# Designs tried in a protein design chat: VHH binders against Fructose-bisphosphate aldolase 1 (cfxA). Part 17

Target 1, 359 residues: Fructose-bisphosphate aldolase 1 (cfxA), of Cereibacter sphaeroides (Rhodobacter sphaeroides) (p27995)
Amino acid sequence: MALITLRQLLDHAAERLQGYGVPAFNINNMEQGLAILAAARACDAPVIASRGARSYAGDIMLRHIVEALAEMYPQIPICLHQDHGNNEATCLSAIRHGFTSVMMDGSLQADMKTVASYDYNVDITRRVTDAAHWVGASVEGELGVLGSLEKGEAEAEDGSGAEGKLDHSQMLTDPDQAVEFVQATRVDALAIAMGTSHGAYKFSRKPDGEILAMRVIEEIHARLPATHLVMHGSSSVAARLQDLINAHGADMPQTYGVPVEEIERGIRHGVRKVNIDTDCRMALTGQFRKVAMESPKEFDARKFMIPAMKEMEALVRDRFERFGTAGNASKITVIPMDDMAKRYASGALDPAVATAKAA
Below, E stands for the ipSAE of ESMFold2; O stands for the ipSAE of OpenDDE; V2 stands for 0.75 times the mean of E and O plus 0.25 times the DockQ between their complexes.

## First folded at step 4 (VHH)

Design x2 (from b7 with L103F; framework vhh_brivekimig_d4)
Fold by ESMFold2-Fast, scan of step 4:
Formats: structure tokens, sequence, C-alpha cells
Structure x2 (fold): chain B 359 residues (1-359), chain A 123 residues (1-123)
């Protein structure tokens, strides 16, 4: 069947009684795709299959893997999404190759390293959104990093050069800027900064940080009720998976992720797309290392990959259940992209701006 | 260098009022959301209120909603907190912050050295 657009999928997620979130899993090979779709079938869950900007599978290869999966699992709506597109050419190429959704990441310049100005982000995201909507594809934008505004101050001092660049930390996204950005660009979904930092601080750990982040998410959602919010970097980096990897000859440094409970709270406040990559890579690698250490004479890749796929399938199934994605695939009738293009052209999918009041 | 200087604290009786100010420098004030955070004696920091960059949205902790009002004057690079109907439990050192940070639910609060302003509510 036809692949689903991000806009249709997330509209369905938002319109259900409690709302639900949809995980976006990176697919780099056949084994990941098989594990994800087996879990999706078991849970009756729609899914977003994502290509990272630097994925070695490539947009053409991922399109064919996902098309094969769609034929094998015709009951599961699959959104094929290009993550972190660095410019118009990358985004439009993905659409030309059959992707139903793209992210234009205008928070960084085309090199994906240099922080972009707010005006650059608005201009490039608007151009991609206009073109994508003409053919029915959905667009996710990003307003996560406030460093572009800070960089403007440093440039005013005429400090120039690479050393004149300001440090950039993710901060809570300003609701006024989010509204202005969405009105200007007309994106279907918006990735926002939900609070991240490290370093020496005057205060210690406290639950009040979670409360502020949730209220900001709620406020942005209330002011932009038709725009879906996106959480990036949402792997939990479970201690169990780190222990699995390190027990079998690795030396992965301790890393922290986002608690699943925090993601669940975000979903209650308007988060509809949740990006997960690292957890899946750890699940595969942990089992691969276990087989290699316990069976040093094994050379059949299938003997490594089958346990790895089972580990990943269990993880993916858990996320479908916890995000409320489970049980929804059978309730969705996919709208083809040419019909989505007509809906965009009619104004039916235009952003909505509301005067919000927090609950 | 980002600098935040709080003022306006003092000693008041229960039911009294105080107005706190925070003078900001070293960054484009109008581009950032601002917050007030407090720390009571022997307790950790508690978020009190936030205001968006242009003042279009204001958020309050449940403990202060209806009693406190956050506002800003972007032309003067100044953040305010009007505190009415003060209670003994409002006694704390109050800090202003530019886009308070958190990680894994941890509030880390300050990207600059801020001295805070003391508010004491007592009979």
Amino acid sequence: as target 1 above (359 residues)
Amino acid sequence: EVQLVESGGGVVQPGGSLRLSCAASGFTFSNYAMSWVRQAPGKGPEWVSSISSGGGSTLYADSVKGRFTISRDNSKNTLYLQMNSLRPEDTALYYCARSPDYFEGWYTGMDVSSQGTLVTVSS
C-alpha cells in the first residue's frame, strides 16, 4: 500500500482520545527494518522509518528496504522520513526518491556544523515547505538552538574568525519565537529544545526542571494546536544495554539518556513524534558482541543477527506500548500524497494560532 | 559576558508585597525567555515563574499562581516579579535566570554567577 505522510499520521495521533506519540526509528540495514516491522505488526502500530542525514544506507537504499517492508506488512502504515536535511536539494531529492516526509534543519547551515541565523532558518524552511506541500509531502522544522541569536551579538563586536563563535547550549524554546516561526514557514511539525545542559552550576538536581520543561511544551502546544511537537535524541540509553555491551568485551563510557517517563509526559502535552536511534544500535551491538565472545568460532552472520533482531524487536515493542502507538495501525486509512497535496492547496492543513492559557 | 543583578528583596509581614527586579547585560535581552527561581533555607531550588521573549506568554508554579506577576521591559533590559499576598513559605533567596537549563530532570539553573536577592516573610 502507499506510504503515509507524517502530517496524516500525526494528525491521527493527536485526534485520538488521549493522543499518542509515534516513534521514529532510524533504519540503517535490513535487520533493523525486519525487527521494527515485526514489532509493529505484533502491536498493531504505525511507524516512522527514518533516514539520518549521514545514514550509510542512503535515501535510495532505504526507500527500497521500506517498500519491501510495506509489501511484507501491508497492514502497517509506514512514514518514510528524511531526518536533518541540510538544504533544499537534500530534502527535494528525498521526496523525488519516494520519501513522504522531510525535516529541513535550518538551525544549522548546510555544513550541519555552523549555527544559522533565525532569518536563514525561516527562509530555507519556508522554501522547502512550499515545495514539499505542492507534492503532498510533510515538513518538520527545527527551532531547537538559540545560539544563532547569541552569535549575532558576538558578530556585532567584530570579533570574527572561528574563535569568535559563541558556545551553544540547548535552552528551552521561547513560545513567542515558536509561533512566529510556524506562521512564517507553515511546517507540519516542529522540533523544539526541551532543556539540555552540562557544566558547573550553582544549583543541584531537582524535579522543578522537569516541571518547567513540561509547562513550556504545554504552552507551545496550546498556542500552536495544529503543529505537532517533536522530541529529538529520545533514546533512554538503558543501563541494561550498556551492561550487555560492556560485559562482552566493550568499553562504552557511561552515558545518560531521556527517561521514558519524561517522554510519556511530553506526549501528554503535545509531543507526537519521538526520535530513537541509539537504543536500537545498542540492542543490536550488545547481542552481536555476546555471540562473538561466547562463540568465538562462529562465522555465520545470521547466528549474530537473529538474537540482535529479537533484542531490538522487544525494545521497539515496548516503545510502541508506552507511547500509546499500539492498537492504532488498523484504525488508519492511508491518504496518498497527491490527495494530501490537494488538502494543502485548499488551506485545510494551514497552521492554527491560538491565544493559549496553561491548564 | 552574561550578567544578571537582582534587587528588591527585604523583610515583610505575611500578606505584604514586594517587587523584585533583575537587570540584565551582556546579551540581547529581547531574544531570550527569562525566569525566576527561588531557594528556601535548607531546600533545593524551585522554579517560580517564566516569561517569553516578547512577553506574550507567562507561566507560574502552582504555589504562586494568582499571587505573583512576572513582567519585563525589553527597552530597559529588566525583568520584574511582583509578589502579593506573601506567605512565610515564600521566604527564600530569589534568582533570575536566562533560559534555565535542565538535564534528565535536573535543574541546573544558572549560566552566570548570580547573587540573588533575599525575601523574608515573618511576623
Scores: ipSAE 0.017, ipTM 0.565, lowest interface PAE 7.7, mean pLDDT 80

Design x20 (framework vhh_rezetamig_d1)
Fold by ESMFold2-Fast, scan of step 4:
Structure x20 (fold): chain B 359 residues (1-359), chain A 121 residues (1-121)
Amino acid sequence: as target 1 above (359 residues)
Amino acid sequence: QLQLQESGPGLVKPSETLSLTCTVSGGSISSGSYYWGWIRQPPGKGLEWIGHIYYSGSTYYNPSLENRVTISVDTSKNQFSLKLSSVTAADTAVYYCARGDYYDSWEFDYRGQGTLVTVSS
């Protein structure tokens, strides 16, 4: 079984000549897992299989799906990640159930609605990080609240065309605060606020020019060279998928995500983990609608799921290629969590702080 | 440089099946970030989208043509093909193979030179 920690995977991504990004795909069922791993095998790509904070699959079910996938695809390193953990109990439960990586989202209080103080975020994230590192699991923290501004507890449940569009000016993450946060918490990865409507599920208007504050990304990366930057809400909401859905009886309004070109720029400047959910849901839904419209007498769910898996596989393969993830799975030898725990204990994985800007 | 080249018969009889192949050079159909498709231009008319395919085999067809059209891909040969059944004189057109983006729903960044197909008795 080839489960890998987030820290080992993203360290590998950062150590390559140009660096590469790794997509974190939300996985809620067997079909999504099969599509993702078929694409990963075809691309020789490692992958992050992510559980959203709100998911019908649950942590136990997802663990067993991913274990099955690891047996089927033994050459693909798979990171099993809990996204948007709201407190210590949620994060530690995921680790207990076999997750190799967790996100402690201390930017909001445990209700995942009330904005938390900086001190609250530092304290809870530090506690989770200490405990996770004792057993070799990796931790992602968040500084900023963009992805959690919608009512409800998870981005993963929001589909294209949903009510309550987010499109407002965002606070950019202060690089000095990011450095202080990472020194205090020792997180392996950090999600940051990097632009207007970034971390929102979609833009209400077509993006014009620079979407991400590359200067902020560059500065934080330069000052925290051993901490990996994370993009949330990074679906592109491709026009192709919107057209597929609307050509087959849907009424989804025109919407815009983060252009893949902007994600590629972020990766060149220090982004290593890219969270994608909406694009995958659109791929599945588009094909379900196509089968329903073209074959009104079809009742076999498999005849809906097989084209949906193929559509999602094509999308996932595109992201592995464009993020530079492709070709890297065969270059990784997975380090077991017990050995990662020893590395954390030795100080080998401690945050690095540089005073100079990019060399 | 990426190049697409159409090949197939220039003359097809009414009621028969038109078969065209597109050969891709200087790039791979397996990239995933692109779709590969067919468009045509009947004499004196604008471009009409026929359909497209992803390397995975997923296909999308113009609803007006979907009962007559089959597009397939052969990644081992770096080729994709069009079959259009039950042709009539209305199917006479210059046929182009093309590459498109996920971002640009109907915009093509590369296309072939085109091949004229005449449907006549």
Scores: ipSAE 0.000, ipTM 0.273, lowest interface PAE 10.4, mean pLDDT 81

Design x21 (framework vhh_rezetamig_d1; at its last look DockQ between E and O 0.71; V2 from the best seeds 0.00; counts 0 for: pae E 7.9 > 2)
Fold by ESMFold2, look of step 5:
Structure x21 (fold): chain B 359 residues (1-359), chain A 121 residues (1-121)
Amino acid sequence: as target 1 above (359 residues)
Amino acid sequence: QLQLQESGPGLVKPSETLSLTCTVSGGSISSRSYYWGWIRQPPGKGLEWIGHIYYSGSTYYNPSLENRVTISVDTSKNQFSLKLSSVTAADTAVYYCARSPDYLEGYFDYRGQGTLVTVSS
């Protein structure tokens, strides 16, 4: 079965009576892939399988892992997505290797650390989008730089992302620029800066809507109701996962991620893709550590990984349920990439902008 | 005012199936925010999480019990239930139904009064 594009999947998410969100999970190995797809089958949920910003397994391995998963779970639509691409070559190479979706992160320069200008972002993102759409692939762009409004700073994840102190104007997406950006680049999805940051250590206290600048999401959606919004740096960093890890040999400081209830609010206002990586890594590592401490004679890697995979599966199922993703896989018929390319060429998928109105 | 009330037989024969129902009043079981679960406390021992269910039917079970446990939900009656098969004397316990804001084991914000279930001939 053909992989689903991000555009088709997020269009489906937006067209339901109560729109839903789709969690995007990084896959670095077979075990993560198996856990994610087991959860997807249990929930009847479509999947976004992501390559993270730094290559771990590489595009070829991930393509074959996802192909195997599609054979094992033929009823589940899978979108293979490359996250945080640093330039055209990275994005086009991923498409060449079978990715149906890429992200061009032009909010940063190619080093993935230096904040880029708006004009740089528009130019590189438009070029990637033009090329991707010729072959039917979807493109996610980013406007604004991820960073904690509470701390006034950013933290890299997997070696990607701005680091250090930022001012507030760098960490929030300007809604007027968002309209211009989408019209100029024709991205299928837009990652927005709304006060979140990458990494496990996101907030020093439980965040609320003001800390997350949720009004940015709401305002952009009002202007761009057909453009799918993406939350990055949005792992919840559940207290139970921190407790699990720390009870078994780690030393993680108390911290808070984005509460699931705030993610649900974002989904009600146009967020359709939610990147979840830190929670997954904590779930795997926590159970791995538990086996290591409780069974000090154990040397069989499978005895460590099976409980780790079960914990990750439980996390993934929770996100499918809470984001409203559950129950939707069986309602989707995948559109082949060649047909998506024809839709882009016809203009059927061109951006739409809502007229401002008094309401 | 949310209330959870356990009901079902207090005596079960070995090798048979323990069956309990939890009736929820003062709130709706059909909630996107909550999970509905079962815990038990054997005599002289601590609390043990059995499992929980989301109103859509998605279940999470304690691995030590998962081969014998079925939790189900009936949204039309605002109820959820527990079936524990092939019981032995080790399954004698006070059983509680509970609500959780999280899928993770051991996180509950409301609990019923509990019902003693004894496994004996």
Scores: ipSAE 0.013, ipTM 0.531, lowest interface PAE 7.9, mean pLDDT 85
Fold by ESMFold2-Fast, scan of step 4:
Structure x21 (fold): chain B 359 residues (1-359), chain A 121 residues (1-121)
Amino acid sequence: as target 1 above (359 residues)
Amino acid sequence: QLQLQESGPGLVKPSETLSLTCTVSGGSISSRSYYWGWIRQPPGKGLEWIGHIYYSGSTYYNPSLENRVTISVDTSKNQFSLKLSSVTAADTAVYYCARSPDYLEGYFDYRGQGTLVTVSS
């Protein structure tokens, strides 16, 4: 199959009676790509292969890895997505290098640290969206700043994100601004701030109530029924993976991520793209450490990497199953970007705004 | 009210296939929140995870056993089953079926009473 755009993929996800979510997994190396696509094949799941904001792999390298994976797994629709683009040049470079989807993160200035004004975000996101749509690529925007409601602070990941203390209004997306933003920019997907942070250290204690501001998700979805909501910082940081890492010579502090049940609730209320990075890194690291501790004479990197890929594959399969992504790859006929460009030009993919609100 | 019950032969000959069924009552196995699996405890040893299945049919197996294990699910009967091929005396154990919120070995919130399977000629 050709690479799929984010808009086509998430429209398919939303058109099912219950709707399903699609995980977006960061890929930094060949092993992660192989694990993700093995899981996708096993589950008949489409996938979003994401390049993180930091230049570890680079857009050229990831494009070639994903092209190889698309050749190896021709039955699996793969969306190649640039996460947290800091300006027009970064987003357009990704599209030039074959990406089918970009995120223009105008919630931060080009330094990827300083919180931007609303007007800056609208202007830069609209410019990127116009250019991307001319060539058929999809655009994800962001409104609000990713941060922990419990801690009142943000954490940067992959070279992107505000750090330090945040105002409550910066950590939750304003639904009225979300409607105006989507009408002005015409983004295909919107990342909203709902009270979670990047990285492993989201909550200092075990969650015992509503972890995410679910009312924010529900209200925005009700008012923007054709815009796909994106959940960032969605690693669960499972106790089992923390225990796997710590049993084999590490000292990771006890922490709590976003429960999978909360992600599933978000999907029922309009979340279609779920960004996962930390869980995959923990799965790989846990198995590397286990091999090192249990087999101190081993020096063949493959003997470390193969168990790590199996651990990550199992995690990825779980997310495909639980998000409802499984079973859908075979039901998708990929629309090439040139044809998506024609659909954008016709106005068929323009945002919809509902006058009624969820309670 | 959820109850899991193992059933199947208590004796299996070496080289044959061990076959067990778990019947679930008081709850549905067609739940998005849970996996259903098998664990065993050989006499005098610790628990060993065998594998899990999701109601869709997706399976996760212990790598040490994956060449010999098949787990299947029948949602219409609210049952799931284990087949372990080419058994030896080392496969003698108490076998438990279990429910887990995790896709791999982890904690279990419900477990059957266990059934002893002896591999002997």
Scores: ipSAE 0.272, ipTM 0.686, lowest interface PAE 4.1, mean pLDDT 85
Fold by OpenDDE, look of step 5:
Structure x21 (fold): chain B 359 residues (1-359), chain A 121 residues (1-121)
Amino acid sequence: as target 1 above (359 residues)
Amino acid sequence: QLQLQESGPGLVKPSETLSLTCTVSGGSISSRSYYWGWIRQPPGKGLEWIGHIYYSGSTYYNPSLENRVTISVDTSKNQFSLKLSSVTAADTAVYYCARSPDYLEGYFDYRGQGTLVTVSS
């Protein structure tokens, strides 16, 4: 079964009368995949399956997991997406292994730690985009560095994160630069830096406009209305999940994530992909801990995983509903990558940049 | 201003089905931003979440009640309903319909005045 590309999926999301967002959930194992697709089936939602840690399952295993899921759920379009590619080889390797979409994170150098120059970002992203488009794969770029505006630091997740102190100018995507970036690279989606960070400890308080700069998204959308925007680090880290975890043997400090209302706000302003990982982790591990504590004699991993999957499924379903993803799977006819390649070659998918009328 | 109002019988016999309707005014239930749910408070006990429904018809139920609970929505009437089957004395409670802006947070920002439902032969 042909997997859907990110570009096709996000185009569909944008073209609907009420544009919707698609959550991108990390898939590291079979159970996560099953939970996600169960939710997708329940609410007729397309899926972005994002690879998390590269080293956990490996490309081959993940490919086969997703292929299995596609076979099990033929009615659900699945986009297999490589998150935070660090160089051309990584991105192309992913494509070789059946990924229909890749993110080239040129905001950082290949070491995934050093902040890269704009020119570096443009060059490497453009190269990846050109190569990917030749075969019909989609490309997400990133402009700006993900990090906490409060701390002036980035948090590393799965090996990706800027080291050192960052200034706000580095952590907020420049809207004018975004226009140039999209034109130069021709990315299919643009990840925006606006104060989100990876992990559970995004904010020290309920975020406001000072530490979560949703205005950046709005400004970029105004300049690039046809460009699909991506929110990273957009778990909400709900109090309920924190409580679940802490009530069952953990000691997570109080933290805050991205409010779902803000995500919805983003979606109303051109956000079409929303990365969610931490929430899923918390859902799983919370129930694991609960089972461990309440059933101290239990040793069958399945007995832990079943409630974990259920919790994750509920979370995923909620996001599909809230983001408007639900009800759209059945409306999509997947375009094969070879056909997507033809569309790219024709120029039909080139970025439409509103020529700033010289006032 | 958003208002929620519960309606239904205040007395139900054991083994019968409790049926309540919530009428929403001052706002539409056809919103992506909210879930519509039911909670109850038995005498001398705390609030218990029963379940909620999205305008699309997606439902979420308390696992402890899942087999007995049915929540439905009528967007044309701006109403949603609760059915609880096979009731016992344990189901005696003040029942509230409520709106939730965040399922994961598990709180309701609006609720009705509540209606007492007594299960008694």
Scores: ipSAE 0.430, ipTM 0.750, lowest interface PAE 1.3, mean pLDDT 93
ESMFold2 (binder alone), look of step 5: mean pLDDT 88; pTM 0.892

Design x22 (framework vhh_brivekimig_d4)
Fold by ESMFold2-Fast, scan of step 4:
Structure x22 (fold): chain B 359 residues (1-359), chain A 121 residues (1-121)
Amino acid sequence: as target 1 above (359 residues)
Amino acid sequence: EVQLVESGGGVVQPGGSLRLSCAASGFTFSSYWMSWVRQAPGKGPEWVSSISSSGGSTLYADSVKGRFTISRDNSKNTLYLQMNSLRPEDTALYYCAKSGDYYDWGTFDYSSQGTLVTVSS
């Protein structure tokens, strides 16, 4: 069975009357994949299976895990996505290994720490996009340096990925620059800096300013109607999950997240892909630790992992329901990558730019 | 550290015009979205307008669309608000605001000084 491309999946998400969002969940092992697809089946939801920038499970391992899941769950469209590719070689390697979607993160240099110039980002993203489209794979780009709790394992707790003289403050993406970037690179999806409501509350004097973030999302979406917007760092880091971990012998440092209600607002205003990693890791770890503390004589890893998978499955089901992803898998007929390549070559999937700005 | 100094407020009759200015320092002005926020007597703060870092994109509250124009001069680190066809309900303290960081979802850092605009006959 063919895996779905990101472009086809997000086009379907956008074509419905109100639109819906699709979560992109990181998969590092078999258990996470099983939990995600069990939830997807229960919700009739398509899903994006994501590999983070730092490799725990390599391209080959994740390819085989997802192929097995696609065979086990043939009614669920699965997009296999490489998150935060640092250069052409990483992106093309993922495609060669069967990925249907890649992210070229040209906002940072290949070291994934040094902020790149705009021209570097345009150039490298355009090169990857050209090559990916020749073989039918989709490309996500990133404009601006985004904070994200979902970045690869080594950077997950830092959230931003940047270092050096970068300001601690992030700015909202400039819609004119977003239009120029998409016209130049032809990416299928764009990660934008859209702010959050949690971090700087003690220094701000207008807590209800979330209206500005939503208007920026609307403006970019209105001007780029064929390009799908992506939220990075969209784990909520719920107090419940931190409490679950810490109640069972751990001392996890406080970590910040985005309320699900704010993600839902983004989806109503044009966001189609929502990256989640940290919440899933917390769900697994919390239940694993609970079994270890409550059953100290247990040594069967399966007895630890089965409750962990159930906790993660519950979280994934909630996100499919709240993002509007639920009920849509049965409505999608997967287009194979070779046919997507023909569609890219015909110009049918070229970026669209609207001259009128959002009201 | 971050300094925002508003000016240009005053008393004006209904239908009149005023131009507000905000001199910014202590941060890289050209890298941030800038906004105007107002607070009428006895009411909470209301967002008025925002402008992108380049000045190429502008957003307005429905209550001021077609009457107010936001602009910026990145060479002078200065934000402006041209207010036309002023109404009594536009009476408020007007604050210049900088967009917050990535973890500040749509919230603003702004000056406590403000500039008073009074529209009365």
Scores: ipSAE 0.006, ipTM 0.511, lowest interface PAE 9.5, mean pLDDT 81

Design x23 (framework vhh_brivekimig_d4)
Fold by ESMFold2-Fast, scan of step 4:
Structure x23 (fold): chain B 359 residues (1-359), chain A 122 residues (1-122)
Amino acid sequence: as target 1 above (359 residues)
Amino acid sequence: EVQLVESGGGVVQPGGSLRLSCAASGFTFSDYAMSWVRQAPGKGPEWVSSISSSGGSTLYADSVKGRFTISRDNSKNTLYLQMNSLRPEDTALYYCARGPEDYLDSSYFDYSSQGTLVTVSS
């Protein structure tokens, strides 16, 4: 069966009664892919297989891992997604090598460190979106400063302004700008800054009250009902995983991620794609450390890999269940990219802007 | 939202009996094998017993074989452990766990519960 595009998958998620979210899991090796697809089969869940680390597993390698997984699990729709494309060349290379979805991250310059202007972001994202849509691939864009903070060497600073730091309100996506951006670029999905950050150290203190700026999510969704909202930095950094890592020779400070309950709330308000990477890395590393500490004479890599896959699979199954992804794979008939290209060309997939409500 | 809630622990004299229960929610209980795992003070987790999704097969650690009985009620989403002839060495926090899965190392289980304390002392 053909790989599914992001647009078809997220349209299905949005059209279902109550709606559901779809997790996007980073795949860097065979073991992660096996764990994810075993969980997807168990849950009857479609999945987004993401190439998150641009330099670790090449687009060719991930394409072939996902092709093998699609052959092994033909009942599971798999979206093959290039996360955080830094320029046209990276995005088009992924499409050329069989990816069904790309992210053009124009919030940063091609170096993925320097904050980009709004005009740069619009221009490069629109260029990629036009090319991707001509061949039926979907495009995710990013608007807001969250990506800059995630990827910069000095994560908390943009290097400009009096103090070189951004206020929380300056890190939230402006709904007016989001509408303008989507109309200009025609992206299928939009990553928005809603108060989250990427990486293991999401919050140094336990948050008091609402973590996500739900008002921003609600307003953008209401104004752009056909554009799918994306949460980046959506690992929960569960106490259990921190305890697993620290019990076996690590020194990870107490930190708090985005509670799964807040992600579920975001899904109810228009979030359809949920990016998870850190939790999976913690699950694997925690089990590797555990085997190393408890069995210092062990040299068989499989004795490290099998518990790691088990830990990751359990995490992935939980997210499919909690996001409402479970039970939906069997309900999807995959549309090939060539047919998606015809739908894009017809205008059927154009962005929708809701008319202003009467005051 | 996989949730496993144990109950039934307490203090008993050597030779006594206890019945533990685990209420499961957030998944299709009848599709999964279930297990009991325990952790004694100052020790790592120890697998105790497993039961297949249908209840048709059961496995026991050598240390509890003949004394403990695992069972399940799929209509109530509940797992049980009947513990007889209890010994001081059985003192531990007892955890309900989902698994093992056939494609994974059966010595590893995913448990996400608070546990129930069993203390065997005179």
Scores: ipSAE 0.000, ipTM 0.096, lowest interface PAE 21.6, mean pLDDT 79

Design x24 (framework vhh_7w1s_2)
Fold by ESMFold2-Fast, scan of step 4:
Structure x24 (fold): chain B 359 residues (1-359), chain A 117 residues (1-117)
Amino acid sequence: as target 1 above (359 residues)
Amino acid sequence: QLQLVESGGGLVQAGGSMRLSCAASGSTFSYAMGWHRQAPGKQRELVAKISSGSTAYDDSVKGRFTISRDNTKNTVYLQMNSLKVEDTAVYYCARSPDYLEGWYDYWGQGTQVTVSS
């Protein structure tokens, strides 16, 4: 089994000469998993397989899907990650069920809608991090709230996420708080708010200029050189995918996502994990609709699923190549969680804080 | 490796028609394909694009040019009608593997289209 911790994977990404990013793909069914791993094999890319807090597939089902994929693709390191854990119980349950990484999202209260205080976030994230590290599992924390810089709005995904209109200060992570937060919690990775949003409807107009607060990314990375930065809501919502869906009987409004070029800039400045969900769902749905419209006599679900998997595989391959993930799977030797636990206990994986700010 | 080869260019009189073909060594239907052109002393511009479900055209050619593809032949076509002298340019076929329309990674060698008055 080639299950890897998030910390080991992202340390490898950061330690290479140019550094690279790793996309984290949500897996809800067998077809998505097969598409991702086919792409990973073709690209020699490690994988982060992610489950949202209230995703369609439960912890047990996703664990077994990922175990089967690891058995089928033993050359590919796979990190099994629980996204947006709302409390200690959710995070520890994921670890008990075999997840190698969890996200404690203390930026929201346990209802996953109400914005939490900074002190609440520090306390709950620190507790989860301590417990996870005792068994060798990695922890991602979050500081700030996701929302569109264009609209100042946020939408829930999988039953989690801030609701309502957000101001600019709520949508951007404060670098001074980020340093304090990481020192207090000892998280392996930090999701930062930089102007992205969850779901398909990110921007109503094609973005010009700086969509992401790149200065925030640069400053946090410079001050926290050993903590891996995470981008949420990083689907591009490509015109091709919107066209594919709308040409075959859908009515999806024209929207614009995060340009891949902006994600590549983030990776140059310390972004190591890039969460992608919406693009994959659109790829599958677009092909389902195409088969239904063009082949009205078709009733075999496999004839819908096979083109869908090929569409998603092509998308996933593109992201592995563009993020620099490609070519790295064969260079990784997985460290078991028990050994990661010893490294955490030794202090070898503790956060580093630099005093100089980015130029 | 993917290779794009354009054909069908040449000399034509103003008001005439011409069809360009772009033959690919592999399947392109899952990607955006574009026809670009570059006239002497001008920047290269995108004139027509086709993705799985839709087409888009530059305003200068809309209603006169039609882009299409034959997925069984791995070929993309540009049908050019009501040609104008200002349509004179080298025409390039290109593939975008990125799902955003601005990124093209494979280009044909180009085919010359000359429209005489």
Scores: ipSAE 0.000, ipTM 0.154, lowest interface PAE 15.5, mean pLDDT 81

